# Designs tried in a protein design chat: VH-VL binders against q9nrl2r1430to1533. Part 285

Target 1, 104 residues: q9nrl2r1430to1533
Amino acid sequence: GGVHELSAFEQLVVELVRHDDSWPFLKLVSKIQVPDYYDIIKKPIALNIIREKVNKCEYKLASEFIDDIELMFSNCFEYNPRNTSEAKAGTRLQAFFHIQAQKL
Short names: E, the ipSAE of ESMFold2; O, the ipSAE of OpenDDE; V2, 0.75 times the mean of E and O plus 0.25 times the DockQ between their complexes.

## First folded at step 17 (VH-VL)

Design b63 (framework fv_nezutatug)
Fold by ESMFold2-Fast, scan of step 17:
Structure b63 (fold): chain C 104 residues (1-104), chain A 121 residues (1-121), chain B 107 residues (1-107)
Amino acid sequence: as target 1 above (104 residues)
Amino acid sequence: QVQLQESGPGLVKPSQTLSLTCTVSGGSIDYGYTWHWIRQHPGKGLEWIGSIYYSGRTSYNPSLKSLVTISADTSKNQFSLKLSSVTAADTAVYYCARGPYTSDHYYMDVWGQGTTVTVSS
Amino acid sequence: DIQMTQSPSSVSASVGDRVTITCKASQSISSYVAWYQQKPGKAPEPLIYSASYLYSGVPSRFSGSGSGTDFTLTISSLQPEDFATYYCQQANSFPLTFGQGTKLEIK
């Protein structure tokens, strides 16, 4: 735990944010732009929320951090059909995450 | 961290319904994962039975689709398998497992220890 | 359904040996294969995902390779704790399917 884990979470979130495929995940989905999103998705989350939780030391275990990232991807795949740009970006970013998460 | 534990009857009579429960600890079942049931017949390989997503949506092995129901109880942090009209061929060790929810591939990264089910009169 | 066929069904080896196990898919599965180790009386333990990536905590003597239909698991220098049954699993499509298993036995 401690400083080593916190540094790893911060480093990984920064790498995810900088990835070309992060665009669907940077901020919460807009209800105005996507009116039915919050009817379908019951636990919305995005990289800005996860980063704030990392900065506030709210993750006590690596598994809690990983769970939030996986929730973000799961929401994407549940809402967006497989052939959409969102789902394709999510697939590539999730694969990148799985490789990087081995460091945790 | 996350642990899965199977529970249910060790002995079931032919033609009855087998009911198994998987209890999840160290994580929440409604938090972005796919939850699976797998079985292993004595001296044989592994057979995927089906899965339930965090949303409640299910996928079943076509060979078992008419016989199998998977459900989740988020208040108890459990998901369950019901297999109807069992025969001696359903004698196996039954495992529950967790995997990431993805658009195009399906891995299982955490497994329960398994529970032995014998179908006999 | 995608059929997964493992070769060999069993292999006898000595500590320090290099062991290879092959898995063939009946259809292309890209890199979507996982490998598991199972010891008697225990649940399968994940070793590898996406053909070549080790799960955290898996010793570096294990490696995986392949794409399309042909996949290989290699143990570079066999240790006593490695005697077990190994399974491949295609992760590409439903229903998920496993190979029949390869039993690694002490020579």
Scores: ipSAE 0.234, ipTM 0.809, lowest interface PAE 4.0, mean pLDDT 90

Design b64 (framework fv_nezutatug)
Fold by ESMFold2-Fast, scan of step 17:
Structure b64 (fold): chain C 104 residues (1-104), chain A 121 residues (1-121), chain B 107 residues (1-107)
Amino acid sequence: as target 1 above (104 residues)
Amino acid sequence: QVQLQESGPGLVKPSQTLSLTCTVSGGSIDYGYTWHWIRQHPGKGLEWIGHIYYSGRTDYNPSLKSLVTISADTSKNQFSLKLSSVTAADTAVYYCARGPYTSDHYYMDVWGQGTTVTVSS
Amino acid sequence: DIQMTQSPSSVSASVGDRVTITCKASQSISSYVAWYQQKPGKAPEPLIYSASYLYSGVPSRFSGSGSGTDFTLTISSLQPEDFATYYCQQANSFPLTFGQGTKLEIK
């Protein structure tokens, strides 16, 4: 197999998915496990949705991609208190994202 | 959306090599995923065979390691299974699957429809 | 190898019932368990990852819980399309291993 050249957005979203702290962000939050989530969070998003948008070439500007990732973190911090494992994972993953996003 | 499709012979003779191919469509074999083979014996549960990373690195079920080879051809969006020296015990439905690679924990989020392989003389 | 043991092997239930399926790991796997649904003649479909997180498109009547060695899949109000075999899978260590399956049958 040859080496494929991946898009910058694809490389970044893949690195986020691979990160140890991605677990709260891989899929949309379950309504049965967290029934009030969708009452509080009006624009839900997750890495699987962002990856689909990347694969369909729906991000035309880096700012659009960054906005969706930041929305995901913003939702996490709005819903989850600071002392939760979700909020702590989000804090670490967001810091990782900010470092990687400098390459965009 | 991403789809996986198995292909290969439905009948294989004992002692020969079983060769199956999984074709990926609606997406590509890309970084951050591992690409799995799983089988299901008639009336039994699921058995993980192994997987391949985008890099070409593989991990195999130790019970099959001396008999199994998984390879990928990213230019064709395909990955393949070869199982050598087959016996009637290798009769099963074979599935290919994709899993996100996160925290060294492996889940399968997309599966092929499965292909039936019968090993008989 | 980590052995995954499901209980019960089969359960008979009626539409509208609350159904619980359990899965026990032979050693601690933290939260690293997935659940799959398989209908006759079809591939397994993913329901849950990391013990409690639903995959996109999975109905909200499905839920998962547990940590360590003991895990549970619950269907809060059984629908006709839910009659299937359910499998748990540990995602923690190689080889990846599945439970033997629980067949959910019409009573």
Scores: ipSAE 0.000, ipTM 0.548, lowest interface PAE 18.5, mean pLDDT 86

Design b65 (framework fv_nezutatug)
Fold by ESMFold2-Fast, scan of step 17:
Formats: structure tokens, C-alpha cells, sequence
Structure b65 (fold): chain C 104 residues (1-104), chain A 121 residues (1-121), chain B 107 residues (1-107)
């Protein structure tokens, strides 16, 4: 490696954001577009929030970072029926995450 | 189709701060890339100044670190260089460039056209 | 800092010639070398990354090779538009460093 390396968490978030299936996860779900979302999902999270936490050094352990990513997927599957484009995107992105998280 | 364009004053007086801006078009300052400043002294080779990442993380050439600040304004698709306390030795063509975000190698695949800066009284 | 030394500093050649430019790193940089072409008054244009891979749109007469500390750029059949200054760059570690340049001139 290089002497100055970008953080492992930041690199992984970048890979997730750039994935074709990241579109449901880039930012918090709109209350205008999905009015009942926040009645069902009590701990909302999205990649932009996770990215901000990485940049502020708020993750002390890899497990805390992984927990937030898994919470994001859990919220997706809780709210969205299995046959939706959102749930299908989440399933593929989660599989990709599990492969990449082996680096952590 | 990403294009980078440098802008700033062509003349700067000794001891002042040089301020340059790079405007990104055909793409955005986003998670996948590092954004660099490079300069070239008249008739000489290329010198890497530093980079900024979308998050605000920066790294600078140690020879310039106390004098350099790089910042980004992602809402304007711009990143900027400030070089303090300039001397005639800072006379150069200044380039901005983009490279892919990786942990083990650092390439710059898109470059601006360059802007000439002369430091003189 | 990793020092990049190019050889020769200048070379005179004719259209159709095979030209080779070399670059030596002061320490091992694996395959993490890029090559650039720069014409007078213009920005450097990327030619090669990771020692041997051509950027899209770069003519196939350009090729690169090497690993560790020793790298070469070859132009197999020189064309009029190839007369320029060529730079290598190590991409292994910060600070990023460039060779001093090789000026390719008309014979």
C-alpha cells in the first residue's frame, strides 16, 4: 500500500454508493413521497448519514459500522414487500456488502 | 465526459495568497474520486501539490504542507487551492486533475487545461 | 519521497522510428506507474496506467512495460503528432512524484 491511505470504512461506503443498486439507500426516505415510512421505521438511516459518521470518526469498532449498514438493509426489508424493486436492490447490495465486509 | 477548468488571477504579489478554483462539468465531485492540484514551473517538470476527497479529507505534499489549503464546495462542483506567502518560486502553470478513489494506487485520469500564475511585484 | 528518473532527457527521432523511454524509481512501486504526453502550451494527457494499460483513445503504437523499479514507454512507429515531452509518474504513495521529462524532437 500507499503511505497515505483512505479509511477502510470510507472506501466501503464509496463502493456501496457507486453500486447500481444503491439508489434506495443514498439518502433518507422522503416523508412526502412515503408518508407512512416513519410510522413503521423507528431508526431510519441512509448511506449519506453513515458516510458522515465515518468522516467524523464516530465508529470506534468495525462492528458499529457493520451494524449501521445492516440496520439500513433491515429497514428496507421491514418496509418494502419482498417483490418490490427496493427490496430486490437491497438484496443484491447486501450480498455485495457481505463480500466487501470480509476486508474489515 | 467529465471536464475540469481552472480559474484565478494570473498575477499575484510576493507574500500574498494565491487562490485558484477548479470547476467540474459533465460530472460531480462525488464519492468515487480524488481531486488533485499539480503545478509545473517554467521549463520544468510536474510537482504534485495535494488532493481533496468529497468528505473534506486532504493530503498535501510535505514540502508545501504549511502553505497549502485545498477545499471543496460540492454544491458548486468546485474545489480550490490556496497557497499562502507566495514567492517568485511559486510562478508556474497550475493544473487540477481527477483520479479514482483507491487505497493502494493514485492515478490522475482527467486534467484541466492549466492556468498560468506569475508571482511578481 | 520516491524519486523518478527518466532516460534520456531528450531524444531526436524520425517519423516511423521505434522510440523507447525509460523511467527508474528510487524504490519499488510494484506496477504503479503512469505515463503522460505533454505538447507545448497544453496540459499533460494520460497515456498509460499501471505500467502497461492504455487509456481509452490512446493509439496502439504506444506500449508500456516494467515492474518494481524499472519501466519503459515504447512508441513502435513514431507519427508527427507524437513529438512532445513525456513524463512518468509513480502512483504508489504520497507525495505523488513525476520524472523530469523526456523531450522527443524531430531529427
Amino acid sequence: as target 1 above (104 residues)
Amino acid sequence: QVQLQESGPGLVKPSQTLSLTCTVSGGSIDYGYTWHWIRQHPGKGLEWIGYIYYSGRTDYNPSLKSLVTISADTSKNQFSLKLSSVTAADTAVYYCARGPYTSDHYYMDVWGQGTTVTVSS
Amino acid sequence: DIQMTQSPSSVSASVGDRVTITCKASQSISSYVAWYQQKPGKAPEPLIYSASYLYSGVPSRFSGSGSGTDFTLTISSLQPEDFATYYCQQANSFPLTFGQGTKLEIK
Scores: ipSAE 0.000, ipTM 0.549, lowest interface PAE 16.8, mean pLDDT 85

Design b66 (framework fv_nezutatug; at its last look DockQ between E and O 0.58; V2 from the best seeds 0.00; counts 0 for: pae O 6.8 > 2)
Fold by ESMFold2-Fast, scan of step 17:
Structure b66 (fold): chain C 104 residues (1-104), chain A 121 residues (1-121), chain B 107 residues (1-107)
Amino acid sequence: as target 1 above (104 residues)
Amino acid sequence: QVQLQESGPGLVKPSQTLSLTCTVSGGSIDYGYTWHWIRQHPGKGLEWIGTIYYSGRTDYNPSLKSLVTISADTSKNQFSLKLSSVTAADTAVYYCARGPYTSDHYYMDVWGQGTTVTVSS
Amino acid sequence: DIQMTQSPSSVSASVGDRVTITCKASQSISSYVAWYQQKPGKAPEPLIYSASYLYSGVPSRFSGSGSGTDFTLTISSLQPEDFATYYCQQANSFPLTFGQGTKLEIK
């Protein structure tokens, strides 16, 4: 834990939010817009939730932060077919995340 | 950090079902990864057996036909392999592994230590 | 199924040597190849993913390259702890397949 880890998590989540491919991940999926999403996805998460957890110092280990980001990508690929704009954005953003996460 | 540990009988008789369990610590199997079984025959290379996703869906190596079943027990944080109708050819070291869930490729970044299974009368 | 063929099957080398191992896929797998190191009696340890990216903690003397069907793993200056068997894996499609392995032995 501590200040050094929190700073690294803050830097990475800000970079993810600012990435061109973050648009499917900024906020939780709307039940009104996508009615079957919560029938399929049992642990919903989004970048705004992860960022709030970082700011509240809820991640004690880098692995806990990484697990939440990976859950976000896993939900994307579980729900969205490979050929969708969402899955393509998720593929590029996840690759970016994997390179950056090696520093954690 | 996540750790994986295989367990099960070291000796199985021909025609019986081989049952192995992978116990996961430091992470949750239902959180968002892919979980794999791989085996290595004596003096030979690695063979992928199958994958269970955090959602419970599975993919199996077609060469094992209908002989393989992978299942998860989230209450125990374990996933398990059942291989039916075993023969001497199923003698191997069995590994469990974890990888990220991706749209179009599959890597295994964390591995268990392996457990030796001998199929013999 | 995508077949992965490694060459050589074994190589003898000395500490300080540059060692190159190759892996050929029977069809294009883009950059979706991983490399593993396995020491006797131990589980495979991941070295490289997506042809060229090192996993955290892997020494910089290891490097990977290639795309399509032809891939290489290079050790720029061999150390005593590097004597092991090396495996490539195609990560592109199911069933996942591995090369037959390259045993790196002391000369």
Scores: ipSAE 0.695, ipTM 0.901, lowest interface PAE 1.2, mean pLDDT 92
Fold by ESMFold2, look of step 18:
Structure b66 (fold): chain C 104 residues (1-104), chain A 121 residues (1-121), chain B 107 residues (1-107)
Amino acid sequence: as target 1 above (104 residues)
Amino acid sequence: QVQLQESGPGLVKPSQTLSLTCTVSGGSIDYGYTWHWIRQHPGKGLEWIGTIYYSGRTDYNPSLKSLVTISADTSKNQFSLKLSSVTAADTAVYYCARGPYTSDHYYMDVWGQGTTVTVSS
Amino acid sequence: DIQMTQSPSSVSASVGDRVTITCKASQSISSYVAWYQQKPGKAPEPLIYSASYLYSGVPSRFSGSGSGTDFTLTISSLQPEDFATYYCQQANSFPLTFGQGTKLEIK
């Protein structure tokens, strides 16, 4: 764990936020704009929430951080068909994440 | 670390239902991953049986579709395989595996140790 | 169904040799291929995903390349622990399918 590992989580989440394909993941999906989302997705999560958990030192293991990021992508793929802009953005951002996560 | 362990009977009679369970430790089955069953026939290599998603949705090998059921029990952190009407051709080592959930491609990044199932009178 | 054909079916090699294993897909799968190592009596272990990316902890002597239909796994300098059977897997579409395996043996 330690301070260096927490700094690595922070650096990775910042890189994800800055990536061009982060737009579907920055904040939770609006119930008003997407009424059926929360009927389908039982564990919603977004980059702003993950970043806050990093800032509050809520991740004790790298696997916990990785699991939340993977959940974020899985929610996207479960809700959105593969030909949508959201799913395509998710595919590209997840590939970037898998490369960057090797550095953890 | 995530670990997968297969369990179930090693010997099954023809026409019966093969039932296997994969117990997941060091991680939660209802997190955003895909969970797979793969078998390895003696000398014939690896065959994907099917996948269950964290949501409970499933995809099956079409060659087995009417015979296969994969299910999950999140309270026990387990997912299971049932294969009906088995024959000697179903003799194999059975593996459970995990992979990241993606929109259009599927890899297995964690495997169980495997369990041998023999179908014999 | 996408068929994956590995070549060779077996290879005899010495420690220090460069070994190349090929895998051909029956139709284009972009770069969606994985490679696994399996030792006798053990489960497959992941080596490579997406044609060329090594999993954490995989030695750098392993490399992968290819796109479309033709893929290779290369071991640049064979070590004693590398004698195993190697499988490719197409990850592009269901049903997921594997090559028949390449057994790497001590010469």
Scores: ipSAE 0.584, ipTM 0.896, lowest interface PAE 1.7, mean pLDDT 92
Fold by OpenDDE, look of step 18:
Structure b66 (fold): chain C 104 residues (1-104), chain A 121 residues (1-121), chain B 107 residues (1-107)
Amino acid sequence: as target 1 above (104 residues)
Amino acid sequence: QVQLQESGPGLVKPSQTLSLTCTVSGGSIDYGYTWHWIRQHPGKGLEWIGTIYYSGRTDYNPSLKSLVTISADTSKNQFSLKLSSVTAADTAVYYCARGPYTSDHYYMDVWGQGTTVTVSS
Amino acid sequence: DIQMTQSPSSVSASVGDRVTITCKASQSISSYVAWYQQKPGKAPEPLIYSASYLYSGVPSRFSGSGSGTDFTLTISSLQPEDFATYYCQQANSFPLTFGQGTKLEIK
């Protein structure tokens, strides 16, 4: 532990988590609440997982980090119909991400 | 950063099949994005040809659907366009492009530089 | 198919001018419009998505507005590098369609 300057990846994850539309993505989908989720989504991921990977310095390239974020969104759109609150939130958050990611 | 590059013959004879490949570098083709072919006839506007998804699903412009095939080879990080029975009307600059994978809307945020294809005997 | 009609087809302007390009959709497309800039011999480059959101790196002199059927791209103070052809695109439904383009030329 200790105080250090956040990396670009860390900062972006913080911004994503703080976004109003992050609620579908904060943690992995509950198998109890959504029993069929993991039958459909084979590569589950969430912001807390991505944050952990960032903290462990598992991302060596920006493209790897971006790929995980995009996977997170693609999972959302694969499972949720486009008229759902989750899909709508995902659409907005993804737009925000795309703006921020261009700065990486 | 991700880059796209079109490649293929610049000259195709009428009635033959136009074949182009888009090579993606600096990013993955297998999820998170949509992959598009767009063309531009000389001095004209832009025409969407089709889109392929990481699942292999495709959507085509109805005006070209019967003649167009888009495929992807994720092992090579490439996706391809085939347009059969070409005519002079198919002479154009062909672009491949990437867009975000969204719930229901499609933008192109990264483009290849384009490749010119001339249909001539 | 959704038709996107741009106006004007061409416009002559001077550096420093305010320029407005319009795009009209044949049916309501909510705010699902993108704008692209294309310079001669180059590929289109994205400027705006969802009618009013600028891509990162796009100068703030560019702005987009509109919803439903009527959309506008505005350059508040034209710069030399802005002379190009601009295209709108509807992202609402397939087939994706573009406006016919607006060529912005030096007066």
Scores: ipSAE 0.017, ipTM 0.691, lowest interface PAE 6.8, mean pLDDT 92
ESMFold2 (binder alone), look of step 18: mean pLDDT 92; pTM 0.948

Design b67 (framework fv_nezutatug)
Fold by ESMFold2-Fast, scan of step 17:
Structure b67 (fold): chain C 104 residues (1-104), chain A 121 residues (1-121), chain B 107 residues (1-107)
Amino acid sequence: as target 1 above (104 residues)
Amino acid sequence: QVQLQESGPGLVKPSQTLSLTCTVSGGSIDYGYTWHWIRQHPGKGLEWIGEIYYSGRTDYNPSLKSLVTISADTSKNQFSLKLSSVTAADTAVYYCARGPYTSDHYYMDVWGQGTTVTVSS
Amino acid sequence: DIQMTQSPSSVSASVGDRVTITCKASQSISSYVAWYQQKPGKAPEPLIYSASYLYSGVPSRFSGSGSGTDFTLTISSLQPEDFATYYCQQANSFPLTFGQGTKLEIK
């Protein structure tokens, strides 16, 4: 990944973290609070993990960064029924992401 | 352009199992989308049957849950509906559809052309 | 289940007319409503999602509004290709449910 791409990734992650609908995505789901989550979700991820990967320059391509964000949303929608506050937050945050990602 | 095509028998006898397959072309069954079965009774509105995720996870209409099975074969780009113990009330046009997760809503953006199923002795 | 009631069941109109179709949910569904157009012998096509967002490629003469229980689809200036049946759909609660449809026919 280029410096320009990494700087853009950092800015986008910060915008996602600050969004009102980021609350389900800030940290990995707790196995204690949600015991069946890791039986269903095989590739868990969250914004704190993605931010750490950005800071360590682990994304070499914009597509890799986008794939991790999309995986995060996919996990949300797979685990949470459509009518939950989590799924609704995920739908709105994903839309915001798609608008912002056009700048990448 | 992604296209969906239903296939299966047009006539099913009461008490038998209805089996329909949806073939996806121009795209693949992958994450970011859900894959749906919807039916339309003669002269009536649309009824959602259920959905399947790329992972194999399913959600069904509770009124049909004990009778419905949806499965996917991602290697063939197909997903299928089995509806057991059919009656005349299951006579309908059956559609398969793709539903993207949108910003503020869940809806079906790509539909098959529909296949007519008649349940009759 | 959430019941979606559409009115009118049919409407007759002329090219150039402004047409409104209403959809009422049996309980509050926030803005989780989509609208579809279905022409005879064809599958439904999406028009609107999240009550007011226009689906990609849909002409700007189509618009949606509403929140809570009352929703409206408006066609600002009818074109010949708009004569079809229109359906609303709620996505607030499982199962997903559709209105009974509004048939838009030529006067």
Scores: ipSAE 0.007, ipTM 0.601, lowest interface PAE 12.1, mean pLDDT 86

Design b68 (framework fv_nezutatug; at its last look DockQ between E and O 0.32; V2 from the best seeds 0.00; counts 0 for: pae O 5.3 > 2)
Fold by ESMFold2, look of step 18:
Parts: sequence; structure tokens; C-alpha cells
Structure b68 (fold): chain C 104 residues (1-104), chain A 121 residues (1-121), chain B 107 residues (1-107)
Amino acid sequence: as target 1 above (104 residues)
Amino acid sequence: QVQLQESGPGLVKPSQTLSLTCTVSGGSIDYGYTWHWIRQHPGKGLEWIGNIYYSGRTDYNPSLKSLVTISADTSKNQFSLKLSSVTAADTAVYYCARGPYTSDHYYMDVWGQGTTVTVSS
Amino acid sequence: DIQMTQSPSSVSASVGDRVTITCKASQSISSYVAWYQQKPGKAPEPLIYSASYLYSGVPSRFSGSGSGTDFTLTISSLQPEDFATYYCQQANSFPLTFGQGTKLEIK
């Protein structure tokens, strides 16, 4: 908790957004473009929402922030077959996240 | 900080069903992780039993597949192991554990304290 | 199933010593190995994932290396709290499998 921990969350989110493989995760999946997504994924989340929660100080523990990021990846792997561009991007971005999260 | 705690009977008779529960605190069981059962036999190594995904899907060790069931109760924030038709060979310390959901590799980053189960007449 | 062969079975060492523990996979597992430390009467604790990455809070005297089939865990300068049993785990495919353990004892 505290000011230093919130700055670390913001910096990590910025690094995730800047990564080339962030494209499936920037905003919530469109129901118009992917009509069945919200039938399958019960807790949708995306980087823009996580960043808003950081800005509003909604994360009281580092574990809460980590859980939202992991949920974002898990939704990707649950919805998308392993051979899709989305799942492959998720795999690479998650690996990057795990390295960056060591700093927390 | 996420914590896991195993509970269940310490003594089970042969041919009965072993039933264990893992209670999760400091985090939610339906928040995108994988949840595992592992056992450690006396004087032997660790053996992975299986897992359950936050979505309810399961994977089981093929050597145990017909005997094992893993389930989750999100309202109690718990997941459970049932192992049918136990023998003395099932005597072990049983651990529950958590890991990140990944597409192609699985590590366990949080472990329970373990519970000893003895199978004896 | 992928077998993980860990060696040695035990090591006697003194505080300040450098210790290396090896783990061999029966087939290539890329870099998908984890290492755990288990103290007597306690659960395993994670040390390393993906062959070489330390979990947060793990002392820098621990390091891991390897790829393919051959992996090592190294402790560069033993401390009193490092005397424990160490396990490798392949994370590449189900069923997940572990090495048989290496007991690190005080000399």
C-alpha cells in the first residue's frame, strides 16, 4: 500500500500497454464484434479498466492488482484457442508481466 | 497475501473415499488461477494429482484419473479432492497449491501447509 | 510422463560454500522448470520459475540455469537458513512431475 506501491502499479500498467502484444487487452472485448464473449467470460477486464482502478486508488494490496492482471490473461486463454493470435500474444505479454512483477 | 489451508480426516480406512478441502483466504478462487492437489509419500517424492481451473475445468494425473475428482465451491472459496478406493499406498501428506493460468506451462506459487492422511485398518 | 532425475541425493556443506544441484529431464522441456525449497515439517516454497527467474523475496545467492534437458540450481554462498531439501519440477506438460529431491545438510 501507499504512494510508492501505487506508482509501481501505474508504471507496470504503462509497460504492459507499451508492449507490442498488448493489442488484445487494451479495452474490453466488443459484444458487437464478439457476441458470445460475455456468455463465456464472467469477469471481463482490460488494461484501460485496470489503469482507471490504479488512478482511483482502488487497489489496497499488491495482490489485488496482480489478480486483475492475471484474470485478464486467464480470460484470454479460456476464450481463445491456443493457436490464435490472441492466445499467442497473451502468452508473450504474460511472460513479460511475470518478469516485471518480480519488482513488486 | 493469499493463504491455502487443507482440511479433512487424518485417518481413512482402505476402500473408502478420501475427501479433502482446501480453504483459500486473501484472494478469490474464481479470479483466474489454477488450483492444484499434490501429495508427498513417506520417503518418496512429490506427486501431482490434478488441478481445477477458475472456470471449473479439470486436469488429472492419468495414473489416478478414474479414482480422482477435483471440484470447487466458489461460495465458500474452497476446492476439494475426492480419491476413491484408497489403499495404504495413498498414505501421504496432501498439499493444495495455486498457480497462474498459462497457455503452456504450470508453476505453483502458493502452497498450503499440508495435511497428513494415513490409510489403515 | 517426463521423468526428472535430480542429483546428488544429498550434499554435506558448510556455511559460505557454493553448492550446485542438477536436474535432468527425460525429454526437452525448453526452459519450463521450477525449483522449490522444503524445510523439515514445512510445505515446499517456490524459489525459481522458468529455469532462471527468482520469485520476489528470494535471496540473490540463489540462481538457476539451463534449457532443454539439463538444469542447475546454484547457491553461491550458503547461509544457515539454506539447509533444506530442494526439488525441481517440470512445468512443460501434464502430468507435472518432480525430481526426487536433494537434501542439503550441515557439515
Scores: ipSAE 0.562, ipTM 0.890, lowest interface PAE 1.8, mean pLDDT 92
Fold by OpenDDE, look of step 18:
Structure b68 (fold): chain C 104 residues (1-104), chain A 121 residues (1-121), chain B 107 residues (1-107)
Amino acid sequence: as target 1 above (104 residues)
Amino acid sequence: QVQLQESGPGLVKPSQTLSLTCTVSGGSIDYGYTWHWIRQHPGKGLEWIGNIYYSGRTDYNPSLKSLVTISADTSKNQFSLKLSSVTAADTAVYYCARGPYTSDHYYMDVWGQGTTVTVSS
Amino acid sequence: DIQMTQSPSSVSASVGDRVTITCKASQSISSYVAWYQQKPGKAPEPLIYSASYLYSGVPSRFSGSGSGTDFTLTISSLQPEDFATYYCQQANSFPLTFGQGTKLEIK
């Protein structure tokens, strides 16, 4: 492929992925590892999916992009109790996201 | 904008089951929010009853847990409250409410107007 | 359960006054506190969440502070529409619990 400047969305996704607390969010939850996940979470999403949508220019508005990111976090907090490593990571990553999103 | 509206009988006899429904309009019962029932006895403060998530998971106030059932019908954009074996102490204005949730806070950002339920023979 | 003790139970004030309402939690709840305003015959409306963040559309004369067990709602300059009952709520853990309320009346 060619060399191009990253959009604001692309850059933010890169930053999220590189964050130390991104590990619960990099890809969709495994049905094998978490058998009941998809019984509970009906709109699964992950950073790799969001990145793909960005790459395909599916986000026309910043709000659409933000909505998917917030969905990702809401799924985490719905499934994981507060004291779990996943929830704690999500809390920190979400805080980071909120700061970065102000630049959009 | 999202609006909530409570509905159900305003009068319930003692020992019967109080049943209320909250209808959501201008939006849907969806992710990112939890859906609450709160009540207020006449001239008194607010008491949280319980909530339901989009997944159907529920949390209840332990003081009422054995008597409370909260359910949701997302196809109708409704969620409901059932309180069994009611007494005069259950006379109150009942509110349904929506609340965003994160790992660090639960609050209610949109409320219904409330519906008065009187328990009387 | 976490108890929220609100004070005062009632307060009389005049337009333009600075009003302070306090809420004390029975245990540390970090900054997980919300404040609501309720007018007679109406449902509560959100003012503040996470102790110090104003809900969208809330006038800047409202402010919240505190962490741990002690929290404060402040109205810097009371307006006529501010006379109402105010409630704090802990958002730290279930069951969610409210303070008993503070009725702000016109002097």
Scores: ipSAE 0.021, ipTM 0.701, lowest interface PAE 5.3, mean pLDDT 92
Fold by ESMFold2-Fast, scan of step 17:
Structure b68 (fold): chain C 104 residues (1-104), chain A 121 residues (1-121), chain B 107 residues (1-107)
Amino acid sequence: as target 1 above (104 residues)
Amino acid sequence: QVQLQESGPGLVKPSQTLSLTCTVSGGSIDYGYTWHWIRQHPGKGLEWIGNIYYSGRTDYNPSLKSLVTISADTSKNQFSLKLSSVTAADTAVYYCARGPYTSDHYYMDVWGQGTTVTVSS
Amino acid sequence: DIQMTQSPSSVSASVGDRVTITCKASQSISSYVAWYQQKPGKAPEPLIYSASYLYSGVPSRFSGSGSGTDFTLTISSLQPEDFATYYCQQANSFPLTFGQGTKLEIK
């Protein structure tokens, strides 16, 4: 990962965090609030974890960064039925991500 | 970059089971995304066969009924297509492809090169 | 199943021409259409997703538009490498379905 790539990843994560539809993705799902989540989702991830990985320079390729973001969306759609506010937010945020990711 | 490569027999006899494998490199199949099989009959358009989610769940084209099975082997980073009771109508180029997993829309962003399958005695 | 119908089935054009290809869905699919380019002997390559957004690396002469049931792919100034078959795909519902294809040929 170059300095340019690291800056681009940070900028994109900040844009995602600031998006109105980021609320389901800001932090890991609570086991207390959603007891069956971790029975269904085996690789949990959230924007705070992705941002931590960016800050620690753990992404060597843009594809690794993109894969973590896509995993976050995949978990949302696997757990949440299509008609939920979570799934609807995820659909809009993922579309926004795909547009912004073209800058990488 | 993620790359997909199809493999399997180029010639299959009628009534047998067609088995194809897609090997994924540069990414993990159990990490996210959907993994698709698409085919193209000679001189014709594209037909979606089905997909497997990173979780192992599957969706199939209803026109293929119970004839199709898609499975994944995460230890080999491969997913596979089995099409039973093949006929000459199953002669096609078969592609594997990756797509984003979304709640209400799906498309394929990375494709394998395709493998030609002929069903003939 | 959602049927996708492309028009025309083939079109002949010259380098520098503006080319439009249309795709009609049998029911509303919002903006969930993708477009692919396929050259002879090769796999399809993505051009457009969500009706109007370019995939990374696709030249800006390609654009998509439409919503609901009617969608258009436009090539603003045709280049020699653009002669290929183009497919639309609805990305809204299973089974996923493709248009029959439009072959873009040299005049």
Scores: ipSAE 0.462, ipTM 0.858, lowest interface PAE 2.4, mean pLDDT 90
ESMFold2 (binder alone), look of step 18: mean pLDDT 92; pTM 0.950

